# VH-VL binders against Nuclear factor of activated T-cells, cytoplasmic 1 (NFATC1), part 13

Target 1, 183 residues: Nuclear factor of activated T-cells, cytoplasmic 1 (NFATC1), of Bos taurus (Bovine) (p98201r389to571)
Amino acid sequence: PSLPALDWQLPSHSGPYELRIEVQPKSHHRAHYETEGSRGAVKASAGGHPSVQLHGYVESEPLTLQLFIGTADDRLLRPHAFYQVHRITGKTVSTASHEAVVCSTKVLEIPLLPENNMRATIDCAGILKLRNSDIELRKGETDIGRKNTRVRLVFRVHIPQPNGRTLSLQVASNPIECSQRSA

## First folded at step 1 (VH-VL)

Design v2 (framework fv_vorsetuzumab)
Fold by ESMFold2-Fast, scan of step 1:
Structure v2 (fold): chain C 183 residues (1-183), chain A 119 residues (1-119), chain B 111 residues (1-111)
Amino acid sequence: as target 1 above (183 residues)
Amino acid sequence: QVQLVQSGAEVKKPGASVKVSCKASGYTFTGYYMNWVRQAPGQGLKWMGWINPNSGGTTYADAFKGRVTMTRDTSISTAYMELSRLRSDDTAVYYCARGDYEYWSFDYWGQGTTVTVSS
Amino acid sequence: DIVMTQSPDSLAVSLGERATINCRASQSVSYSGNSYMHWYQQKPGQPPKLLIYWASTRESGVPDRFSGSGSGTDFTLTISSLQAEDVAVYYCQQYYSTPYTFGQGTKVEIK
């Protein structure tokens, strides 16, 4: 019983179900390094934070929304080699989350609750820039000097079906520029 | 052999309620959605909603929200569709139909239940 | 709601001749190479019977004279050589989003 690999291409719509980003993230977010102060959670262009909703789900059971940082400029969407999702916590964060690791990719797990109409506000996610040594160790990457600073937020949900199968949906945000800008 | 067998014809007065049953056999009842579709005399097909027999979760078409209730009894593999506050334009044949998860189609249909609403 | 419009409302075709029925959706019912569009046959006094699913896949037991084609918003059901038993009303249906909607039906008769 394994979930699809993170580089597997999945639809955002199947039968009565659609996973939709209702509020897109801002096109720019300064990623932080581990030793820097946090840049806070990704924000929405209209103020507030991105939101994601699963449409067509009518069951009483909560589901888990997965979030990871994906590529922006590749033909195929896959986990980004240089950036990871970073869990944001604090008294102003309304959305519960916890962190998992799948094949060296950090994945944030966020509840989708029927009482909230299967809608989650993504106020718990920041973006972390990996160190050069970590990139080389993890993926054998040797092109660290090349500019690759754009990412997408990638959301997945896995919906159990009555026949025992799992239906998996994925949606990706508009690109986000994560580079640090000089004054 | 998959079969969906519906209850018999009903004649109701305006303002009454009707409850149609659909008994499934030949497959795992909880493994497939059950849809309800109606057809007024000389008219086309209109989807009313579906129920997940495993969970009891339902989706209703807006035209019927507030008047339709779909339920099931897994012990006897039977789905029910109740329509309340009946009007003359609710006169129709009501069908149950099995929804397939793999092809997203209605692969088996009940024989239909004629409901006549008249004073 | 997605509106499904069929043409013509009725069609008279000679035995052995080709019958063609069109179905237009008010918005695309296709996603990632799949069309969430099905065709049903309904004979007088009977429930509908699934003929074609996913626009072009013939249901088991359906004769090969029935074929479906199209994608996006425009779909066609073709009966290559009409037989007496094909006299029926044919309905298209989208399964792209709830509420699921049907076309108004096309009545096929022998001329």
Scores: ipSAE 0.008, ipTM 0.584, lowest interface PAE 8.2, mean pLDDT 86

Design v3 (framework fv_vorsetuzumab)
Fold by ESMFold2-Fast, scan of step 1:
Order: sequence, then structure tokens, then C-alpha cells
Structure v3 (fold): chain C 183 residues (1-183), chain A 123 residues (1-123), chain B 111 residues (1-111)
Amino acid sequence: as target 1 above (183 residues)
Amino acid sequence: QVQLVQSGAEVKKPGASVKVSCKASGYTFTGYYMNWVRQAPGQGLKWMGWINPNSGGTTYADAFKGRVTMTRDTSISTAYMELSRLRSDDTAVYYCARESYGSGSYYDAFDIWGQGTTVTVSS
Amino acid sequence: DIVMTQSPDSLAVSLGERATINCRASQSVSYSGNSYMHWYQQKPGQPPKLLIYWASTRESGVPDRFSGSGSGTDFTLTISSLQAEDVAVYYCQQYYSTPYTFGQGTKVEIK
């Protein structure tokens, strides 16, 4: 079965399953441009990093959690035109991740492991601000990002079913302000 | 108004083929799997297979493999079921039925059915 | 193939009385805590209509006198107070594995 397009609206729960953000990200994260040094991984308000858990899944097979940067203020949740997820690696990062690109949107792939109770700590994700020239070339956008600086972390999981179908769930974080102005 | 409207009754000779259509309206055609179910006179329901209208992928019941072909035309939101090498015991009402895409729907059940197409196979 | 067996084949119940239909699967139709079992109602000359999905969830618009229960291999459809419009054949269906299979049907009649 084909995976749903990234702008397709999906529920966070279905049948016995629920994909839940257990620890929300901080309401503000300073995104970086590619020409800047990384500003590090998205943090949680209580310290540490956001966490996501799939509830109701009792099988022994690992699943893959997908993460991309979505819109906060648009009518429909969709991939953000001005921001992309950025993979963070290093000795202090506990969670493995891999980058993929889906229709010009960067997607981070993170394991959901039964031995971790299908819970992942999102210490591997930063937010990259696209340059105005890249936005114009990529999307033909006339809005060069001046009014659209809020994002959501969007998580998806695709659960194979015995009948050959895939059951897909999505949950989005609280909005994150990515402006570079200090509070 | 969500509807599935099927083509009219068919009378065929043994060895012929029949192609039944199922036109969807009132929803996103590519968002829901389409199933085909057969009911012989005075008998119960027998699943024939499904098609994913988005990808065109199909799964057929073993009893019909080699004789059934399911297709769709997304430009007119119509699904088709063609059954070849017809036998007298293929005389039945054939239903199309909508099912969840598997993208988070929790019932994945046949929630909307066509009115049925009677196919009579006789010499 | 998973074989679905209903009992009884036919049932005569007085108006206002309880009707109980059983459905047995030849193997478990549960996965990750969910039972992939649906119930349909079919009246003469009409297509089947969805009543209950996921073993126990009532479809929108279905009267609350209809309820489903069970898990694993044994499932029950109950009509708590039979009405005249409930005369029909009822089918269980497993959604666990292809080929999807239906029970043979239970005909419900009024005494």
C-alpha cells in the first residue's frame, strides 16, 4: 500500500492505537540557516527533549516514526514552506535517526522499538530556516517568510495490518515560534 | 451525499465475460478502498477482492483468481470488476462496497454499498 | 481461509423480545488488542447495511438496541428489543485477513 501524502489529514488515534506527544517542545526555538552553525536540537519546556509514544501497539516488530516540520497557522496542516527538519547527531544524542526526502520535504525517520515501549525521545531534531531564494525557487512563493515564523513538529507512524493494509496515524505538536528575536 | 451507483443487469452465455461498473460520488474516490462482493440467489455473501483506487493495486480471493480483474478510472471516479469465462454458477448479484483506506480510519468496514448488479449466466 | 460460522441459522423472536446471534471464527481475528469483526444487516432486495464495526462499535444512525460483543474467536450480536423493521438476514464478517469471509447468515423473523 502507498503511504499518505504529507498534506493528507490523519487522525492521532484509531481503534486500539494512539500516537501521542508525551512531552511537548518549548514554545520557542531559534531556527538556523544553513550558513549558520546549528542551534541544536529542539528542547522541551521541562528540560530535556520532546517525547512521542505509540499506545496500543503490542506486537514485537519495530516501527518507524516519521518527523517533518508542518504549518502552525494555515487552515490545513501541511509541510512548512519556510522550515525543514534538521538531523542532529553526536555522542550526546541517544536516539538514532535517518533523513529522507518526500516531495522536497525533509523527513526524519526514527525507530519506535517495542523494548522502549514504543516511545522515542526526540533529541535528534533541529529546525532549519530556508533562505528566501530557496523558498522562491522551490515553491514559487511570494511571501518570503516575514509573516510565517511558527511551526509544528508533525509525527507519523504507519502500522502494517494482517490484511496487507497500512494504518497511518499523525500527531502535531503545539506551535513553536522560530523567529530569531529574543523574548 | 455519498453514493455508489452500479451498471445495469446483464445476461451472458457460459464462456463470456461481464464487466460491472461502480460510479462513486460525494467523497474523495482515491481515499477509500473498493471491494466487490458476490451473492448467489438465496445464498450468503462472498468476497471477491479489493482495489486501491489511488495506486491501482488489487487483491483477489483465490476462488476468483485467474478470472477476475479489478480496475478503476480516477478521472470519472469509477471502479470496474470484470469476470471472465462465466459459468452458470456465476449467476448472482454483484455489489461494490466502499472500505477505509487504512490511513487511520478505525472501522475499515464496508460502510457504503452499491445497489447491486444482477448477472445471469444461461444458455 | 478463516471460516466464520453463525448460530442459529434462523431465529424467530416476538416483538419486544431479545434476539441473540453468535459468530465463531476458526482462528482469532484479533490483532494488537483490536477485533477485526463487523456485522451487517440485509433486507430482501437491498444491499447489506453496516451495523457494527470493530466487534462492538455501532455505526452512526444504527439504533441503540443493536450491540456487539466478543473477542478472539467468539462474537455476539444482540438486538435487545426486536422491532418489525429488524426482520432481515444478519452477517458477521472478519476483516483480519484476506480473503475476507462472511458467516452463512442468520435469518431473524417475528413469531
Scores: ipSAE 0.285, ipTM 0.693, lowest interface PAE 3.7, mean pLDDT 87

Design v4 (framework fv_vorsetuzumab)
Fold by ESMFold2-Fast, scan of step 1:
Structure v4 (fold): chain C 183 residues (1-183), chain A 120 residues (1-120), chain B 111 residues (1-111)
Amino acid sequence: as target 1 above (183 residues)
Amino acid sequence: QVQLVQSGAEVKKPGASVKVSCKASGYTFTGYYMNWVRQAPGQGLKWMGWINPNSGGTTYADAFKGRVTMTRDTSISTAYMELSRLRSDDTAVYYCARDLYSGYEYFDYWGQGTTVTVSS
Amino acid sequence: DIVMTQSPDSLAVSLGERATINCRASQSVSYSGNSYMHWYQQKPGQPPKLLIYWASTRESGVPDRFSGSGSGTDFTLTISSLQAEDVAVYYCQQYYSTPYTFGQGTKVEIK
């Protein structure tokens, strides 16, 4: 079966399953442009990183957690037009990740392992600010860059079912302000 | 508001084929699987199969394989179920019913039903 | 195929009394701690209406007098205080594997 589009509204819980953000990101993170040096991974308060856990899953098979950058102020949650997730790697990063692209949206793929209680520490994700010249804007969306500097981290998991269908869950973080702070 | 509207009643001779339509409105047609379920007079419900309107992929119950074909037209948000080589025991009300694309295999909205009568 | 068997075939209950319908699967319909089982209500001349999914979760808009329970092979739908509008045929359905299968139905009538 095909996976749901990234702007499709999905619940955070269904049946025995719940996808939950256990540790929220801090409310501010300075995004960087692709030509700039990385600003590092999104942090949580008290110096750690966000964490996400799938509850209710008792199988021994690993799953994949998807992460993309979504809107904060739209009526419906959708991929952000001006911000993308950025993969962070290095000796201090404990969580493996892979980068994919879905309909022009960057998505990080992070393992959810039964041995870690289906919990992932998100120390591998930064936020990239796209330049206007790199963005295809919809009619009427030309003002997004001016007013829309807030994002959410959007997490999805797709749980294979015995009948060949897939049960998909999504949870979004509290808003994160990504604007360049005034000097 | 979500609505599934099916085509009208059909009377067919044994050996003929029938094609029932189910027109969806009020939601994203490609976001939900479409199931077909039939109910013979005074009997229970029997699942016939589903189609994924996004991909066109289908799964049919073995009892109907070789006689049933499910298709869709995304430009008019309509699903079709064609049953061939009809017999008198195919006389039934045929329902379409949606379920969510990404799991949630429960039929939250149903069409009103199409009565198909097979008689000589 | 998984065979779903309901009991009783018909049930007459006085207004305000509890109605209990049982559904038995020929094999377990549970996976990863959950049961892949639904309950539907059907009134004459109407399509079925979803009442309960995941064995015990009430569909939005369904009165709280309806409840589902069970796991594995044995499931129960309970109407705690039967109302006149609850007269219908009730069907259980497994969605654990294709082909999806329904019970034969239980007719609930007022005594």
Scores: ipSAE 0.296, ipTM 0.688, lowest interface PAE 3.2, mean pLDDT 87

Design v5 (from v1 with heavy chain D99V Y100D D102G S103G R104Y G105S Y106E D109Q Y110H; framework fv_vorsetuzumab)
Fold by ESMFold2-Fast, scan of step 1:
Formats: structure tokens, sequence, C-alpha cells
Structure v5 (fold): chain C 183 residues (1-183), chain A 121 residues (1-121), chain B 111 residues (1-111)
């Protein structure tokens, strides 16, 4: 029994818990092709950055919020073949983050701290576009099919239960247009 | 079969708010985005925004931001569009329309019958 | 915003004759072989009805006389042999970027 695969469909609400995006990202973010962070972190339409909160968690132990880039133009939410999350660091970034790789998908690990009411400001995440020549298409992916330039920010939290099992929650943002064209 | 049934016609005074409902049946309500489109008398179609019924997340057209609120009630498979601070030029037929949340039907395949909202003094 | 412009605003066509409606986008609405452009038919007192999606794919139940073509910025809806029931206003729509936008409409009438 491991953590659920990134393409596994998970609820955002279970029992006393709910994982909620309190501040949505802007519907439009210009992704970059290089890791140099040329376009900065994803912003919120209200100013600032997206925020995510876990409600109903009353324990004193911190948890880890996972963030990866998911599909917007497919019926099933899954890791995006063409876009990856990019860790943003620097003096202007207030939220600590860690980079991990799960089945070839980059995942940001962000602390959810009880002292911050289990809320995280996502000011540490940019979006990287993979080069088409470098993309290894997985089963079910097509490069001549539908437009693959819209993404979602996908957040997960894994809550240890007293019985030794893990309860996993997931919430996805509104679609974000990442193509070079502005609209 | 897929059906979207909207609430009845409304007559409102300038400055009031109106809340239009769209009851869905024949499919999994949370699996498809619900869009709102309006049409003023004798004019074309104007997109207002969408709601993801699964998450409650919304995207609004800039022309309506600050006045429009889209919500849903998953227990009764109903989407709502509330428009506040009504003006005479908000007189229109308001439609709900369904789009696949995963991208299979990124076109307005199913529409409600429309709700006429008249704003008059 | 992407502006969709239709031409003509209205046309009168004899029964059995060809009707052609054009739609121009202010910027390309095509990407990697797909055109994010759809056509709708609207009759008085009714909601719009999807006719053509992805520029050229006919919706199920739509008669063969309706066809769509084009890519990039220029698109055409053709009714090869106009029937009485085809009297309606026709709208093109882009689904390339929010806000989604429609053309101003083309009214098709019988001569």
Amino acid sequence: as target 1 above (183 residues)
Amino acid sequence: QVQLVQSGAEVKKPGASVKVSCKASGYTFTGYYMNWVRQAPGQGLKWMGWINPNSGGTTYADAFKGRVTMTRDTSISTAYMELSRLRSDDTAVYYCARVDYGGYSEYFQHWGQGTTVTVSS
Amino acid sequence: DIVMTQSPDSLAVSLGERATINCRASQSVSYSGNSYMHWYQQKPGQPPKLLIYWASTRESGVPDRFSGSGSGTDFTLTISSLQAEDVAVYYCQQYYSTPYTFGQGTKVEIK
C-alpha cells in the first residue's frame, strides 16, 4: 500500500477534512522553457499568490502539501505531459518548498503548519514548458490531438490516520492558459 | 438524456439583483463545467463565465467581474448565476450551457431554455 | 480579447441554393492541428444549437448539407442546399482563450 498514483482520482472532502483552494490562480500564466525562472511565480487574480487550506485538521503535527501540474483538457485529471511545476526561490518568496520527482513528474512539497492554520500561500511555484523534442509521451497522450496548453495546479495532502492508514485528498485549480499567446 | 431547466422570467428594477437557476439532469452534474451566456434583445451572444460544479471554482469575464456570482448546489444538481446592481442594459435572455470539465466537449453542446430578465424602471 | 467578425450580417438565399457564411478571428484560434472554432444555429425563441465543432466536425444529428472549413483566422460555414428549416441566425465562436467570444451573427433568410 503506497500513496495513490498521481492520475488516481481523489476527493477534496472526506470525513471532517476538506482541502480547499482559498485564492485561485489567475487564468493566464506565461510558462517558460528554461529552469532560470524567467517568468516568476504563478499569481492570483486578487493580487498576491494562490492559497490553499486544509480544514478540519485539529492535530498538532504538520503535514505536507504536494503540488504538481495537471491536465485541463482531458476528462481525467492527470499529470500534464508538457508542463511541470518549477520551484521558485529567493528573497521575495515567503513559503518554503522542496522538490521531489514522482514517476517522472516534478512535485513541490510545501509545509502545512498548524501554527498557520494549515494554510499555505503558493508564492514558490512557476510553470515550466518541456521542449516538445524532450517529451516522452505516455499511453493515452497525443501531440496532434487537442490543444495541450491549459493546465491546473493540483494539490494533494496525505493525512495519517490512527489505524496506520493514510487518507488522501486532492483539489485542482481553475484552468490556467500557459501558451505564449496572451488573451 | 441530458436536460438543463432554467428558472422563469424575472422583472427587476435598476439597482436590484437577480438570481437565475439551472437544474441539470441526465448526467453526473460534477463532471461538466457550467457556462453562462447572455443575449440582449436583437443582439449576439456574450459569454459571462463558468463554474466547475465539482470544486465550486469560477472564472468570470472581465465585463461582469464585481457584479456576477456563480454558485451551485450539488445535492440538487443546480447551478446559479446572480447578477447584482442591475442596469437597463442587463435586459437579456440568460442561458446556462454545459462543457466537459476534462476537455472532451469544449463546445456548448447542451443549453438551457433561457431565462428572460427585464430591467425596467 | 479575440474578436470574431462574421460576414455577411444577413443573406437571402433561394431554396436549394448554396449559402456561405464567413468568420474571421482577430488572431489565430488554431494550434497543433486543431481549430478552437465552433458554429451554432439559433431560431427565434430557442437557445443556440451546436452545428459544427473544431471547425469541420459535424455534431451528431446535424444534416450533411452543413459543413465547416478553414483554419487559423478564416473559417466558413456552408449550407449546400438551403431548406426552409434552415432559416435562422448563425454564430461562430472561439474556444481558444477566455473570454470565449462569438461573432455578431449572420441571419439567413429565404429569397
Scores: ipSAE 0.000, ipTM 0.455, lowest interface PAE 15.5, mean pLDDT 84

Design v6 (framework fv_vorsetuzumab)
Fold by ESMFold2-Fast, scan of step 1:
Structure v6 (fold): chain C 183 residues (1-183), chain A 122 residues (1-122), chain B 111 residues (1-111)
Amino acid sequence: as target 1 above (183 residues)
Amino acid sequence: QVQLVQSGAEVKKPGASVKVSCKASGYTFTGYYMNWVRQAPGQGLKWMGWINPNSGGTTYADAFKGRVTMTRDTSISTAYMELSRLRSDDTAVYYCARGYYEILTGYDFDYWGQGTTVTVSS
Amino acid sequence: DIVMTQSPDSLAVSLGERATINCRASQSVSYSGNSYMHWYQQKPGQPPKLLIYWASTRESGVPDRFSGSGSGTDFTLTISSLQAEDVAVYYCQQYYSTPYTFGQGTKVEIK
């Protein structure tokens, strides 16, 4: 089955289902370049790390939560041209994750497990700033990342339906400032 | 802005094949399923199947399996429905209709073509 | 296959009066709190027009006098105050499972 394109606009709730960010990320996270050491996982405004939960799902089958870095200040929410999600691993990371690439956008795949009430703690995600050579500019994008340094964490879940279609939900975080300088 | 424009009326003899086209415009053709539905004179609507234009994958109703073939050409945003070994009871108006990849982000069967009348002469 | 049965086959209602059309599915067309049921209006020489999706959600541009209700196997389309332009054949359709199936249609006429 084909999944919706990453710039496709999706609701956060439909029928009994709601995909909700229970704990928001902090409003500032210093992104790192691939050539420098990781700045660590995105932290929560309430302490710890962001968390996301799918409400209304009563089946016993696990689902996959997708995470990518989206635009903050564009009219339409879409993958960010200058920032990508970065997979964080290590002994202190509690949440398993896998990295995929969809049309040049890194997507982190995180399990949503019924035994955890379809809730995931996002302690496995950092933010990577792309170098100019890695940037695929969309039509109408003219500025380098200096003025476009705000991002959102974008979460998606795809719920198989009996009719062979997929019910897709999306929720985006509050904006996160990723620049090297304090705002 | 969204339009589905179907090919013109056809008159066929029993045993022949007919190929109906449906040209999409005003949206991303590969982002939506395309359904085919027919309606015989004075009768109700009967779903024939759908095609995923992105993958080319199809699902056909059992009544038409073995006689129907659905295809698409992404370069011209056009879907096709070919029905072979025509019988007099295949006389109907044939419609294409757009479907979302997922049902709850928009309207399934939200846009329909104008219909193509196929008459199978005795 | 899921069989959709509408009642009545035809209905004559005076202008301004309420019209009620019923649709019964041979098995439940609800999943996780959603009912996968469409209602269509069809006038002669035209393709069907979607009126209601998810059993009760009105399509954009459809007048408030049209409403849908029900869940599971029993569904109703109500026209609260029939107008002249509402003369048409109305179809229910399940999209819970392939093959998608339609009811036989209910013809609504003015008395």
Scores: ipSAE 0.000, ipTM 0.476, lowest interface PAE 14.5, mean pLDDT 84

Design v7 (from v1 with heavy chain D99T Y101D D102Y S103E R104G G105T Y107G F108M Y110V; framework fv_vorsetuzumab)
Fold by ESMFold2-Fast, scan of step 1:
Structure v7 (fold): chain C 183 residues (1-183), chain A 121 residues (1-121), chain B 111 residues (1-111)
Amino acid sequence: as target 1 above (183 residues)
Amino acid sequence: QVQLVQSGAEVKKPGASVKVSCKASGYTFTGYYMNWVRQAPGQGLKWMGWINPNSGGTTYADAFKGRVTMTRDTSISTAYMELSRLRSDDTAVYYCARTYDYEGTYGMDVWGQGTTVTVSS
Amino acid sequence: DIVMTQSPDSLAVSLGERATINCRASQSVSYSGNSYMHWYQQKPGQPPKLLIYWASTRESGVPDRFSGSGSGTDFTLTISSLQAEDVAVYYCQQYYSTPYTFGQGTKVEIK
């Protein structure tokens, strides 16, 4: 598929459409390290989870919301080299998801359903901290990048147009600090 | 008690290999990286590399690449460092030391007692 | 490789006096407000013991006479009032990037 590369800059709104984070994640999340058990899903402030909604979409066809972990402090938003989204499953998870890999970046695919007003609750996503030996360094990555512990949740949607083209939108969350551990 | 216990002293001839063990106890073995550091007589500390006991992944210092192999056995919480094609200048005390993560954020807070390796003709 | 250079190589200090050890990195070992520097103490016949991590955070059980400071390329370990048990070799270590590298060591002796 001819979808934009994950480091391509995309608007959050175009024409009648706007992709919006309705409930932001908390500013801190203890990332799941490869050598640790899962830390659970990213939370919002009052014990709930982030939510994302596509506005202006009036068609009856479901769409797919993509989620990946992006950089927080770079001039350009791009996939984070050392943090990946982690799929959370279980009896308490209400939102279906599945994993895909795009150019070495794990992407979580979440349905946006017309019956839910194109809104998804993101209760299925954790954050995994990669180790030096767990993935090959991408071209241009350095040890400096491994020290950067701030991330954003990056959401994308691809909207088929009547002319056969695809309109792509992206929105990024407020920064999340992942490095804080209890003493 | 968190402890790292290393194997005993070794005397080797040039060209031989040595395999040093480091047995961990008192903590979750796969939760910490294991570093290997050596110290030649009267000299400073030299980092050789680390192993991630969870994944088995390793990073070696360039000075030892091609001669060092780090492995682990999670069933007995033991890390190994094998150094091949030994030279007289490999005579040193070899230490294992744990770090919380690959960044070494909380330092090498627990060290083995050291294993003396003597390489002589 | 990042080269760590300590000064002085050896230091003789009277009991109760201040000892200061410097460590210089060949490039910055700080990023986003964090300094990737540790200090270790080694006594003869013993493995090194962690004193300071994150450039300035004392390891548990380390006396408060030990303090670390600095950022970027220049770091200092200070022993505010030298005690007899502090006679040792002290090493700085960067963990900013692999390979991790140590300074050559500073030997602290009683004058």
Scores: ipSAE 0.005, ipTM 0.500, lowest interface PAE 11.9, mean pLDDT 85

Design v8 (framework fv_vorsetuzumab)
Fold by ESMFold2-Fast, scan of step 1:
Structure v8 (fold): chain C 183 residues (1-183), chain A 123 residues (1-123), chain B 111 residues (1-111)
Amino acid sequence: as target 1 above (183 residues)
Amino acid sequence: QVQLVQSGAEVKKPGASVKVSCKASGYTFTGYYMNWVRQAPGQGLKWMGWINPNSGGTTYADAFKGRVTMTRDTSISTAYMELSRLRSDDTAVYYCAREVGYYDTSGYYPDYWGQGTTVTVSS
Amino acid sequence: DIVMTQSPDSLAVSLGERATINCRASQSVSYSGNSYMHWYQQKPGQPPKLLIYWASTRESGVPDRFSGSGSGTDFTLTISSLQAEDVAVYYCQQYYSTPYTFGQGTKVEIK
């Protein structure tokens, strides 16, 4: 089955289904470059992590939640040119994840399990800043510089339907400022 | 601006084939399934099948299997429906209809129908 | 195949009054809490126009006097205050499974 392109505009709810961010990320995150050590997973207020839940799904089959880094200030939501999701692993990470690449965009694949009420804690995702040389080679990029430092976490789920089609939902977080580094 | 523009009216003899075209514009052609539906004079709507314009995969209603072929040309954003071995009871208006998208149900790309193509089968 | 049956075949309603059209599926057209039902409006010489999808979600640009309800096998289209421009044939359609099937249509006329 063909899945929609990452710049395709999708609803967060359709019929009984709703994909919702239950716990938003903090408005500021210390992004890292690939050459730097990881700065850890995106946090929520009070030291926890963002959480996402699919409502209305009552089937017993697990689904896959996709996560990528999207634009904050563009008219249409699309993959961010300057930032990518970074997979975080370790003993303290509770949520399993797999990294994939779709049209040069890193996408994190996270299970949505019926036994967890179709809810995932996003403790497995950091934000990576691309180098200027990588950005310069990308098609359609016009705003290189300080003013394009805000991102959103973009979550998608694809729900197989009885007629053989796929119902796709998307929800985006509140904007996250990535240029600021907390002291 | 989403538009589906169908080919003009056809008059065919029994046993002939007809190929109706549906040219899409104003959206990503490969992002939505295309349905074909017909309506005989004074009758209701009958679904014939659909095509996935991205893959070329098709599903046909049993009543038309063996006589209908649905294809597309992605380079010109056009879907085709060919019906062979025409009978007088194939006289109908044939519609292409872009399915309500699972990709965007918020009103950006609602369901759309072509204007219809009248096919008359007569001796 | 899923058989869709509408009632009534024809309905005459006074201007400003409520029109109610029923649609019954021969088997459930619901999955994971949703009903895979469309309602279409067709005027003479025109293609069908989508009014309602997902049984109760109104298509953009459709007046709020149109509403859909129901689940499982029993569905209703309601026009809360009939206007002159609402004279048309209305069709229900299931998109739960292929082949997709339509009801026979309900003709709505002014009394």
Scores: ipSAE 0.227, ipTM 0.627, lowest interface PAE 4.0, mean pLDDT 86

Design v9 (framework fv_vorsetuzumab)
Fold by ESMFold2-Fast, scan of step 1:
Structure v9 (fold): chain C 183 residues (1-183), chain A 119 residues (1-119), chain B 111 residues (1-111)
Amino acid sequence: as target 1 above (183 residues)
Amino acid sequence: QVQLVQSGAEVKKPGASVKVSCKASGYTFTSYAMNWVRQAPGQGLKWMGWINTNTGNPTYADAFKGRVTMTRDTSISTAYMELSRLRSDDTAVYYCARDWGYYYGMDVWGQGTTVTVSS
Amino acid sequence: DIVMTQSPDSLAVSLGERATINCRASQSVDTYGYNYMHWYQQKPGQPPKLLIYYASTRESGVPDRFSGSGSGTDFTLTISSLQAEDVAVYYCQQSYDTPLTFGQGTKVEIK
């Protein structure tokens, strides 16, 4: 199947389907560098962790929810050049996940299970800040982005259709400030 | 042409069982759920349940749980509804109707199977 | 269970005049602007036929004189200019939650 590029704009709803963030992330999260200790998973504004649900899907086959870190201050939503999603594991993590890489962007793959009403709790995702030495700027990227510390969580789902095509949906969170909180 | 063709009329005694078939054609059978809906003479429509034709997992309305069994055979694109321990008030026309699932509306219906339960 | 209540039970309308059928759900069937409510037409001796899905979307092949409106708990089916072939019983149905439930039906007749 040919999936849409990560910078392609997609709707959050189509026909009977809607991909919705049921619980938003907190507006602040301290990202970590790879050499620092993990800052843990992104937390929700209401306590706990963000949650995402696909509405309108009635099949018993699980789907895969994709998560990547996108831009917040650009007019167009695209993968962030300076932040990546980071897989969090451990005793307190309830949601299974695995990592994939799409065109140099780390993507976290999370199951959407019919037995859980196609709802996933996002307790498995942290945010990693890339160092200057680790950043290979893509064509069109600028150094001004290195000063931009705001990101969005971007979720995608790809729904196979009976006609053999794939229907793709995307929803982005409210902006998350990843710099240190003020003193 | 998308079509659902049901088995013929049945006359049963109280306490018997009836099994109605619904053969699909003109579309990918496993891509749509199959609902079963009945209509007693002069009455409205009553939902009995549905089956995911791909997985074979049914969901039944509480009024029919314990007496109804929904199955399918993917090799012949056919869904089945079996109702046991028949009562006179089970006399009705029984319809199969396809849906993408619960949410899309039932866009294609079988012609109906009349089941008469008489002592 | 979600109870669907239609009004009126029966309606007599002259040819070319407007017919209006109401349907009320016992709880909201709206999620994110999608109303999980559908309208069916049933003629004597025939199975039901889907007319309108998601409250206001006309099924393919259904004439423009049929329209659906409403949201949440209150819904309306309108036939703008009744034709002879429109004599039938009309049912609303919710698909928000199981069990799926139908209204009791509204019989539309010519005066």
Scores: ipSAE 0.007, ipTM 0.468, lowest interface PAE 14.7, mean pLDDT 84

